# VHH binders against Protein Ta0236, part 11

Target 1, 206 residues: Protein Ta0236, of Thermoplasma acidophilum (q9hlj2)
Amino acid sequence: MHDLIMSMAEVDISLDIGTKAVRLARAAASSYLRNEKLPDPPADPIFQEKHGVFTTINTYPGNTLRGCIGFPEPYYPLGEGIIRSSIYAATEDPRFEPMKIDEISHVTFEVSILTQPVEITVNPEDRPKAVHIGRDGLIAVYNGASGLLLPQVATEYRMNPEEFLEALCEKAGLWEGCWKYKKVKISKFQATVFGEKDPEGVVEKR
Below, E stands for the ipSAE of ESMFold2; O stands for the ipSAE of OpenDDE; V2 stands for 0.75 times the mean of E and O plus 0.25 times the DockQ between their complexes.

## First folded at step 5 (VHH)

Design t05 (from a6 with T104S S105P S109T; framework vhh_etentamig_d1)
Fold by ESMFold2-Fast, scan of step 5:
Structure t05 (fold): chain B 206 residues (1-206), chain A 128 residues (1-128)
Amino acid sequence: as target 1 above (206 residues)
Amino acid sequence: EVQLLESGGGLVQPGGSLRLSCAASGFTFSSYAMSWVRQAPGKGPEWVSGISYSGGSTYYADSVKGRFTISRDNSKNTLYLQMNSLRAEDTAVYYCAKTEYRYSPDWGTTYKYEFDYRGQGTLVTVSS
């Protein structure tokens, strides 16, 4: 049973599901900005499963960041997480002024669906070998302290696995080399990303 | 109805420690993130610390980082705050609150708590 659970953690999300996720995100932000009833999640079972999720909004055609808010941990059922993260990306990203309804046709929506975090169970000295840069995000938990880094952090700052684990220790407020201590729990997760090519246009798997 | 009962406050000397507790009822505790929020005399509310629904992620205000530890026991519907190396500036009424934690890649973690300060909280006084 554990083998089956581990295998399912690596199963790809279909473009059909991804398209529904992106449409839900756009509908949620649009309905909220119009002060209308929020959309219901799709009936597909995945939308009732808890997943970490991010909604990203970019300007079009400029493709500059307009908002990005998410839930790194599997706190909400996916459908609810998409609705909430989309509304927050549009209206409560502290880097930007809240979006107005007339802006909705000039932006693209992107949804990142996170896999369930899986603990890295190898000996601490082998932890760098278990981390795939560009694919894995990381979580550290120890004695009430925690920290999380998304997969793109390592890519953007040109980190190798050891540097990424060190950055994770800093993010968690732990000591230098914290990942070498066996009682510091390190977990990894991946993201499947779907986004609009242009406003309300075809959805692509990234 | 949501009910939150804070306890564990008291008078303590600078450098001392206290452990606060919050007993939750009226909602599915294990399904919600939780925070500790404090209000010092003559000041507005300040978010102090937060914890995800599972306990897998914790967050702290810079003013308490390294000194305070938030934890939870979902089997007991109880939230905790272990406070070490207490300072006079930590003097406040401490409240627990249902919370949502959000993350922005460049900005970091942001906090949204559904708290209206309707409870009594628990008073922490740090004084010699």
Scores: ipSAE 0.141, ipTM 0.522, lowest interface PAE 3.4, mean pLDDT 85

Design t07 (from a6 with T104D D106E S109T; framework vhh_etentamig_d1)
Fold by ESMFold2-Fast, scan of step 5:
Structure t07 (fold): chain B 206 residues (1-206), chain A 128 residues (1-128)
Amino acid sequence: as target 1 above (206 residues)
Amino acid sequence: EVQLLESGGGLVQPGGSLRLSCAASGFTFSSYAMSWVRQAPGKGPEWVSGISYSGGSTYYADSVKGRFTISRDNSKNTLYLQMNSLRAEDTAVYYCAKTEYRYDSEWGTTYKYEFDYRGQGTLVTVSS
């Protein structure tokens, strides 16, 4: 059976909404670490709509990764997704020890709100031309194997589109040049990113 | 309260087939990924298969790939596992689990997380 895919790529997210999202993320992690009641999502309708979302926590002033967990598929209403991803980024990221309450004033919070993935349907030889570095994250699916790279990965590691597609194949556990094979499904998505400039400070759209 | 009720297990000969079902209640089934997890006697839980909330993506452990098929019917709040070419090593209690797939932003590393595999499971015994 064929499923209909909704594209949310054209939905703009304002700095006001982004600020509320980042404040919610910080409040959720803070409340959880203090064993306090979790915050309620903002009343804005978007927080009741399902969206993919990631929460990223970085040290400050060092700006090194401290935790990052999210959901690329729209499993949860945005508000619930932010609360869950924030708590998990702080306490359940297996790359790091769980955060302690005294660390909360020494980190910045960032929230990435994701669009629905849409398949790249051009011929494999043209796939690099369909990838916009700095805008597109990628997903590869083939024979039960899958891998995902967020848009930031390509810019952070200075990848061109071909390099980004190769990294995706490696991430998915597939073979070198997997993106050249038509049966390997490649999808792209975008993210709108909001983050604190400094702990509890001004929120910026990245 | 989340409740998951597994059924369809039984005794089969090697090479046989079984179809397992999981009836879900107490949550919005269509909003969550689901998994099948099994536990053989004297061993820890082993993740077997997973399916996204829409059914658009499916995942399998290497030990069952090509033999098992996971599917779901969101209109019936039911998860399925079609098991073909069964082997003695597939003998286990099978549980369904409300699942959350987590990813990190650095290189997109995927982590599987199981919320809940409530119920008594369903026993699958593969023997002559």
Scores: ipSAE 0.270, ipTM 0.595, lowest interface PAE 2.7, mean pLDDT 85

Design t08 (from a6 with W107Y; framework vhh_etentamig_d1)
Fold by ESMFold2-Fast, scan of step 5:
Structure t08 (fold): chain B 206 residues (1-206), chain A 128 residues (1-128)
Amino acid sequence: as target 1 above (206 residues)
Amino acid sequence: EVQLLESGGGLVQPGGSLRLSCAASGFTFSSYAMSWVRQAPGKGPEWVSGISYSGGSTYYADSVKGRFTISRDNSKNTLYLQMNSLRAEDTAVYYCAKTEYRYTSDYGSTYKYEFDYRGQGTLVTVSS
C-alpha cells in the first residue's frame, strides 16, 4: 500500500484539524509560561500519528520572527510534537530571549505539519530538477552538519531551485555549492501550514 | 522514571579500543534520538555523536569522525559507542543522552540538536 500514488503525495489536512493544531500550539506556550498544566492533544487520530512538525511564532502586527523550532523526524505523535515545538519556539530558540507571558497576546502562532523526508537520489548535477519550488522543503546532512528550510522560504525569498539549494548549504553551515557534492545528503519533504491571521484569531491554511 | 545506565569505560592505552553501552528504560527508546556526550576533567560537556530514532542517520563531532561509531539496538533498548584509535584527549566521563534534534526552519541561523536527559556516566581514561 505504501507504493500507491496517494501514499506518496502530501496529506491534505482539513482547516478544522489545522485550527486545532494552532490552538494547541498557543495553549501549550501559554500554559507553560503560566506554569500551568499543559493541554491534552485533540482526540482526532492524526494527533496520535507521528509527524514532523514546526511551530513558528511571529510578532503582531509587525510580523517579525519571534521564535521557530521543530522536528523534521517523526519522533513524536503530532499532538506531543506541537506541544514541545511550541514551548521550545517560545522559550528555547537560542536566537531570541525566552518569551514572557505578557507577549502571548502580541504574537501569532503557525504550525507546519511535515511529510516524511525522502532522499534525493539523482546525480548532484540533476538535484535542482528534483526540487519543486513552493512544494518542497529541503534538509541537508553532511559530516555532523545539518540544516532545514521549509517550502515557503524559497517562495518568500523568490528563489529558484539552485538558489534554494545554495541557501540550504548556508543554513547547514556547509560550503557554497555543497549540493554539488555526492556525499552531502539532501532530502525533500512537503508541509501543510496553518497560522493565525491575528493573535487568537481566525486560522487559515497557507 | 527515565533511566540511562552507561557501562564499558575503563583504562586503555593510546591507540586502543573500547565499546560503551547504554541501557535505557522508562521511555519509548525507539521514539527518540540518542547521543553520547563527554566531559573531560576541568572542561564543559562536549557532544560526541548522535543517532536518529531509527538508526538510519548518524552524526559525529569533528574530533571523533572516522574513529568512533554510534549504533543502537531498539529491540534491546541499548545504545552503543565503538571507540577506536583512542587518544589522550578522549579521556572523559561519557554520558548517554536522550536527545531531541531541534531545527530552525527559516532562512538564517542554524540549530541542529538539544539534549533533554543524561545518565550517570562512565569514565574513559586513555593513558599509558
Scores: ipSAE 0.373, ipTM 0.703, lowest interface PAE 1.5, mean pLDDT 86

Design t09 (from a6 with W107F; framework vhh_etentamig_d1)
Fold by ESMFold2-Fast, scan of step 5:
Structure t09 (fold): chain B 206 residues (1-206), chain A 128 residues (1-128)
Amino acid sequence: as target 1 above (206 residues)
Amino acid sequence: EVQLLESGGGLVQPGGSLRLSCAASGFTFSSYAMSWVRQAPGKGPEWVSGISYSGGSTYYADSVKGRFTISRDNSKNTLYLQMNSLRAEDTAVYYCAKTEYRYTSDFGSTYKYEFDYRGQGTLVTVSS
């Protein structure tokens, strides 16, 4: 008999690690905006492992989106991914003007740590059956265009799996019903999310 | 400094094959996605193919799907493009590109491709 070791896709990330991740994101954006040396990642081994990651910045107390950039595939060690995504969320999100240092005390930071994407390989007509609302985020890739929706998008907007796949097609800039076409690659992933309750305040698992 | 050296281009007849190579240096090759981008005479650049950092995911433009295969060897810091069933319309200078895919993850997100070219490219001419 062999012991089963839980894969990273099934491992819960502790609030202590999540707190360090969020603090790193805030420190990276703050240091970059001040033209100071960027922070070093925490010594915990997870920050040297490659993970997909997103940093989200919201206004406070208004809680409106201020910036959000990330990497859904595990391109970078988690620490580096957090630093890069935080700087890009603050300064290079094309939906918003770059953040200035005087804004840093009026925003909250949130970090989403992703599992490795797994392609949905069933027949296109059965793709909705492979999507678990509240658990799965989705990625669509086709001919140089792509889009991603985090798991919470489906729950926030009360989508069923088919509606979630349609929303994915729309945001990827593809056609209605794109998920029915076998050449459109669709992958799923999960996220563990940590965010500040208020600026520099207590970090919560979302 | 990112350095990319493309090779393997040349003159080939329609229906022929070529394998392009790109030798990468100046960055941790295994940590970045890579792409092939081509530019035909008098036209703008066209993205051709992409590959994830691990080689686990590959992407192709519709114009080349089923004919071209992208691959990488992280131990040799080398990117490849196997080109089969070549057509006159494939005539172009081919560039490899260090690629960073950025996503916005709000209500919906889209890829943003950022390409960093440091190579001279390699010319592929398909003619009889």
Scores: ipSAE 0.309, ipTM 0.651, lowest interface PAE 1.9, mean pLDDT 85

Design t10 (from a6 with S109T; framework vhh_etentamig_d1)
Fold by ESMFold2-Fast, scan of step 5:
Structure t10 (fold): chain B 206 residues (1-206), chain A 128 residues (1-128)
Amino acid sequence: as target 1 above (206 residues)
Amino acid sequence: EVQLLESGGGLVQPGGSLRLSCAASGFTFSSYAMSWVRQAPGKGPEWVSGISYSGGSTYYADSVKGRFTISRDNSKNTLYLQMNSLRAEDTAVYYCAKTEYRYTSDWGTTYKYEFDYRGQGTLVTVSS
């Protein structure tokens, strides 16, 4: 109730928009690997607005990570961000060999659309209470240093809010317990996630 | 047509400070992330610091974290690098670069940078 802006941000991205985003990601990687013209973004206004975005590619049916690249800050209009992140997830993730075109029918595409970061303004001792594991990604900024962790980091490593804030301090190159200092600015953001159930199959909101 | 003009380099003693500037023209400066990249004689380029288009996020190589501060003034189309506690190992030509940052989303979070344009550079020499 108190976080009306957060609730509205979630409801602003429909399954129809999410489906278009995932189709765009698959089309971008596919056309790039074929040396064909890249797709145009959908006409919906959201694709012209700047948003943080990640594209994740998983093997199918094994569901193992095949590539994941993105832009956590709103550098690009969403449509351009999806196209770029999809191509990079397929071809320029340093953890993996670039995808070949014959792999495209054996993977699923997932798009994470990020909300604009909002500063956590409570007293430092209450900051852990403002962090929702599995929902919130975090950014720390202090005296020229900064760091960012996506929501999935806390989930994958089973962190509680204090552990997540501590990991954020380490990521930013700050001191242990940096989140307890009021001048360290901490912001949170969320992701709305859409992915294919099967290669080229139905898209679901996650 | 894109132009970047670095300045502020010079000879300093170890432990000293310098402030580098980069004046940008020929493109919409406020729409692009920017970086500082350095190259020591006989070595390849090393990325040292980056800043988002708005200035809201900054990034540093481990070799310079806590010593260097990147900033920008979008009203003046200027990028800055404040360098403190300089070491002999910081001796290099410093370049301003238009940059794209890419992230992986795992615990070992890595990012890559690519630069499209860079200027002529400014020489920083740290010696006693």
Scores: ipSAE 0.316, ipTM 0.662, lowest interface PAE 1.9, mean pLDDT 85

Design t12 (from a6 with S109E; framework vhh_etentamig_d1)
Fold by ESMFold2-Fast, scan of step 5:
Structure t12 (fold): chain B 206 residues (1-206), chain A 128 residues (1-128)
Amino acid sequence: as target 1 above (206 residues)
Amino acid sequence: EVQLLESGGGLVQPGGSLRLSCAASGFTFSSYAMSWVRQAPGKGPEWVSGISYSGGSTYYADSVKGRFTISRDNSKNTLYLQMNSLRAEDTAVYYCAKTEYRYTSDWGETYKYEFDYRGQGTLVTVSS
């Protein structure tokens, strides 16, 4: 068991790496709001690999959403993605006014690191069986159209796998039942989440 | 340093087709999302289409969805826009742009794009 060869879709990210990710997010937002030089990413190789990433900022102790911006596709090296998403979550989330520096000590930072998408290769009729609600996010690609849904969408809207695949078709701008067509490519991915228990405090794996 | 060079514009009749190209240099093309943006005479710039760094995700404005197809060739550092069923309203200067898509985490997710290092543009005129 300890010598398992894991697929990239099942990579386990350590708490040490997660702690560095969360500290980087907080440092990036703090430096930006103070008009100071941005932090350099940690030297660990994962921060040079491209990953989808979201930074979430919540009030403390109220634990209400204050900002959340990310890149679901593996757009940037992880370190750069964390820096950018953190600054945008703090200052450019269209649902909220930009954060001011005096707020930084009254919020917690959370970083969601996405795994590399892996194509679902079963027959279309078996695709619902390959989708784990609460674990898997989904991507659909067909003839130049695409769409993506994060894992939490299915849980928040109480979707079963067929409903989640149907929602994905709608998100991609495809037809109802698109997931039943073999040529529509469907991929799945997971998210590993790390967050502060309290401002600048202990980082936990969620 | 950063250069974007658009080509493929011209005069075309309504219902016709054109394929635009954008040659990129001076940056790691395969590491950035790209967009097409147009500006019609007397109007502000309108985002038309976008593509992720790998080509795995594509995005379209409602005004062009189903008619235009964005694609890229990372081995050639080239971005493309295939334009079909052209209308008089598509008349504009078309620009390619280095871009960044940002998402919120909810179902009604909002994305923004930022244009960095816009090119010179290529004129598309749809007229009888």
Scores: ipSAE 0.390, ipTM 0.673, lowest interface PAE 1.4, mean pLDDT 86

Design t20 (from a6 with S105E; framework vhh_etentamig_d1)
Fold by ESMFold2-Fast, scan of step 5:
Structure t20 (fold): chain B 206 residues (1-206), chain A 128 residues (1-128)
Amino acid sequence: as target 1 above (206 residues)
Amino acid sequence: EVQLLESGGGLVQPGGSLRLSCAASGFTFSSYAMSWVRQAPGKGPEWVSGISYSGGSTYYADSVKGRFTISRDNSKNTLYLQMNSLRAEDTAVYYCAKTEYRYTEDWGSTYKYEFDYRGQGTLVTVSS
């Protein structure tokens, strides 16, 4: 119970902060494509804290994926992570041609901010009960091997908690049923998602 | 200026072990992922292993899984590669590299890493 309360508390990012994050992502991609000086992160303390982060760019009004790149682990201060992931989503996603500046007014920006991972400390047999599909992403660490799955993976592939834990074992290069072994460390994290309703428009929490 | 100085290479018999070190300077070492990359004479570079900024996540090429262990000491700005059960095909110059791992939302086989500021390298020769 305590670890569930703690993980919920870490998801509490305000719409004001989310709006600043999305504006920063758009500004970073725009400035980079114009060959201009990159924006400075907002002064709010959260932008100096390390967080996992993804920037997603979709066409508008077609709403098709145009680019998505991120850092699932807290490699960078949030502001730097947003700037980097936004530029890479626009120009370095290998699935797509790099964006040109005239496309910037025809796309929406979305930023996913990841919480710090919290270890699941229940007995292995109860691990599925500690996983909330659609909310929790998972990390497995064992004997130098590791793997991570974002929360959306479980919903996209219609996984239940046991299936999600099995997929995590496979992602980490571990054995089938690895989550049943006490020494395999499993952590959970959440993503808070903010996106533009339309290009440069109002930002909403998803 | 980013600098990376590899050491610990040498001649070793098949089945032997070596530990490589990489001393980093000129950047905030604890803020970046690091990799080991090797290059045999006349061949292109092959990525061997990677480690996250904190050391919490490690990654290995299939050719070295179970034999090599990557680690780091952020207090000493030093990256390590413990190489066990060495084979003739492990003969190469080994480089450390400042690295950034990038992921798409599906986390399929579509991830990108980029090497930045490779050092001078250290030669590992596995031979009888």
Scores: ipSAE 0.442, ipTM 0.715, lowest interface PAE 1.0, mean pLDDT 86

## First folded at step 6 (VHH; framework vhh_etentamig_d1)

Design b2 (from d04 with K98R K112R; at its last look DockQ between E and O 0.13; V2 from the best seeds 0.00; counts 0 for: pae O 7.9 > 2, grease 28 > 24.2, placed apart)
Fold by ESMFold2, look of step 6:
Structure b2 (fold): chain B 206 residues (1-206), chain A 128 residues (1-128)
Amino acid sequence: as target 1 above (206 residues)
Amino acid sequence: EVQLLESGGGLVQPGGSLRLSCAASGFTFSSYAMSWVRQAPGKGPEWVSGISYSGGYTYYADSVKGRFTISRDNSKNTLYLQMNSLRAEDTAVYYCARTEYRYTSDWGSTYRYEFDYRGQGTLVTVSS
């Protein structure tokens, strides 16, 4: 059966929308930790649209990872996804102890809004040509093992497409060169990222 | 109340074909990734295939890739599994499940699927 292949356009999300997204993430985690009513999403239509999303929480001023949970394929509208991913990043990331309310003033929140992943269906040897550094994030899946790299990883570490694919294999727990094997499924997506400069401070696009 | 109703199973000869269906109700079907999971007698569950909420991505266990095709019709709230070139080892009860997964990332991470089973399944028997 032929699956429809849809090209997802890169979405230009305003700083105003990004600020509302980050404020929602912080409010959701804070309200959850206080056992208070969760915030409602902003009224803007995009928050009712289906988007993949990640919430990342970093220590401040140390700027080290404190939690990062997300849903690359949207199960819910963006607003609900932000609320859910933020609470999970704060309390359900298995790498870290659940956050306590006294930590909230010592962390920054970041929200990554994703397009739907699209499989790279070219011949495995041509996969590097299908990867656009700085724009594309990558997902690898093989026999239940998987890994994901956000777009900014490649630019932060100055990777070319082959290096990015190798890093993806490593993060998926797969072998060196796994992306050359046709049975490893490789998909790409785009992300627009907004984050607080300091706790509760100015939100910037990243 | 979430409901998933599997159908289309039966007795088939090796090399034959069957098409399974799963009728969904009680939730917004188009907002969920879906999977087929099977359980052979006396064995634990085995993930077979998955599909993204839009149908844009499909996934298969190595044991069925090239023989099975997962699809969905969001206008009919229905998930499908076309099974071709059936083998004796495909004999199992097949279950439809909602798929939800979590990612963790600080340089990329491994994600974990979570499967929500609700139906009685549909029996597929491949025998001479």
Scores: ipSAE 0.014, ipTM 0.291, lowest interface PAE 6.9, mean pLDDT 84
Fold by OpenDDE, look of step 6:
Structure b2 (fold): chain B 206 residues (1-206), chain A 128 residues (1-128)
Amino acid sequence: as target 1 above (206 residues)
Amino acid sequence: EVQLLESGGGLVQPGGSLRLSCAASGFTFSSYAMSWVRQAPGKGPEWVSGISYSGGYTYYADSVKGRFTISRDNSKNTLYLQMNSLRAEDTAVYYCARTEYRYTSDWGSTYRYEFDYRGQGTLVTVSS
């Protein structure tokens, strides 16, 4: 079960905020691996706002995936979400063994911050028209069931908007064509991505 | 109470086959995606395969792709893993797992999954 948080406000994420986010991710993972006190989030107000977030860890210089964990729904304040996701990416990604502390200097961190989901309020039959493939992620919620698809799912499978919505129904454990029902809440979101060029190096907006 | 019970593990020779089962109870099985995860001795857990609620989408780790097949029977509340062409490196305890809030992805692939419950596991040993 996921919390449904909808907002009509768009979030503009600056490079400064992105840099702080990535640094927080690295610091949290490092502290955890060292069994030290976890860092506090930056004081910027956005870190107190609830946002979906992913932390991705890649090897350096190989640039291969080492871990990726996120909270797609805006369940946690951004700061807390970054701390948790980075630690989980380092230690609880089921595809990988937990990282060792000596690996920290040989990886780069990337943080994806999700916008507040915006409910698609058009007529259900017109929902496909409100979906932009390659940009929009989708969330479906109905009677305690929920599902989420990231934007890249649509591009990877070369889906049109209707196919993307159909895939969303399945992801949420709902019925075929669920997106045509008004009582099924469909929301869309976008992601802003920031990542280190090299370990502890310059952070770039991706 | 959510319960997952794995079965079907055992000793098999390299190149052999096994079929694992996971009996689910305590929740609406047909409403949840399911996964198999394994843990070898001395190693961390490894994601093996995932399947959508209806079985329409299936996902596999590269290490098992082409050899393992995940499936489900929602009428029986059961998840399956058919393992063919087994190798020594497939030796592990295999767990079935249900979706949780945590979400994993590599952003560039279909390997996206989450876990909130898992069973006690079933041991698979591949040895000559």
Scores: ipSAE 0.018, ipTM 0.270, lowest interface PAE 7.9, mean pLDDT 87
ESMFold2 (binder alone), look of step 6: mean pLDDT 79; pTM 0.789

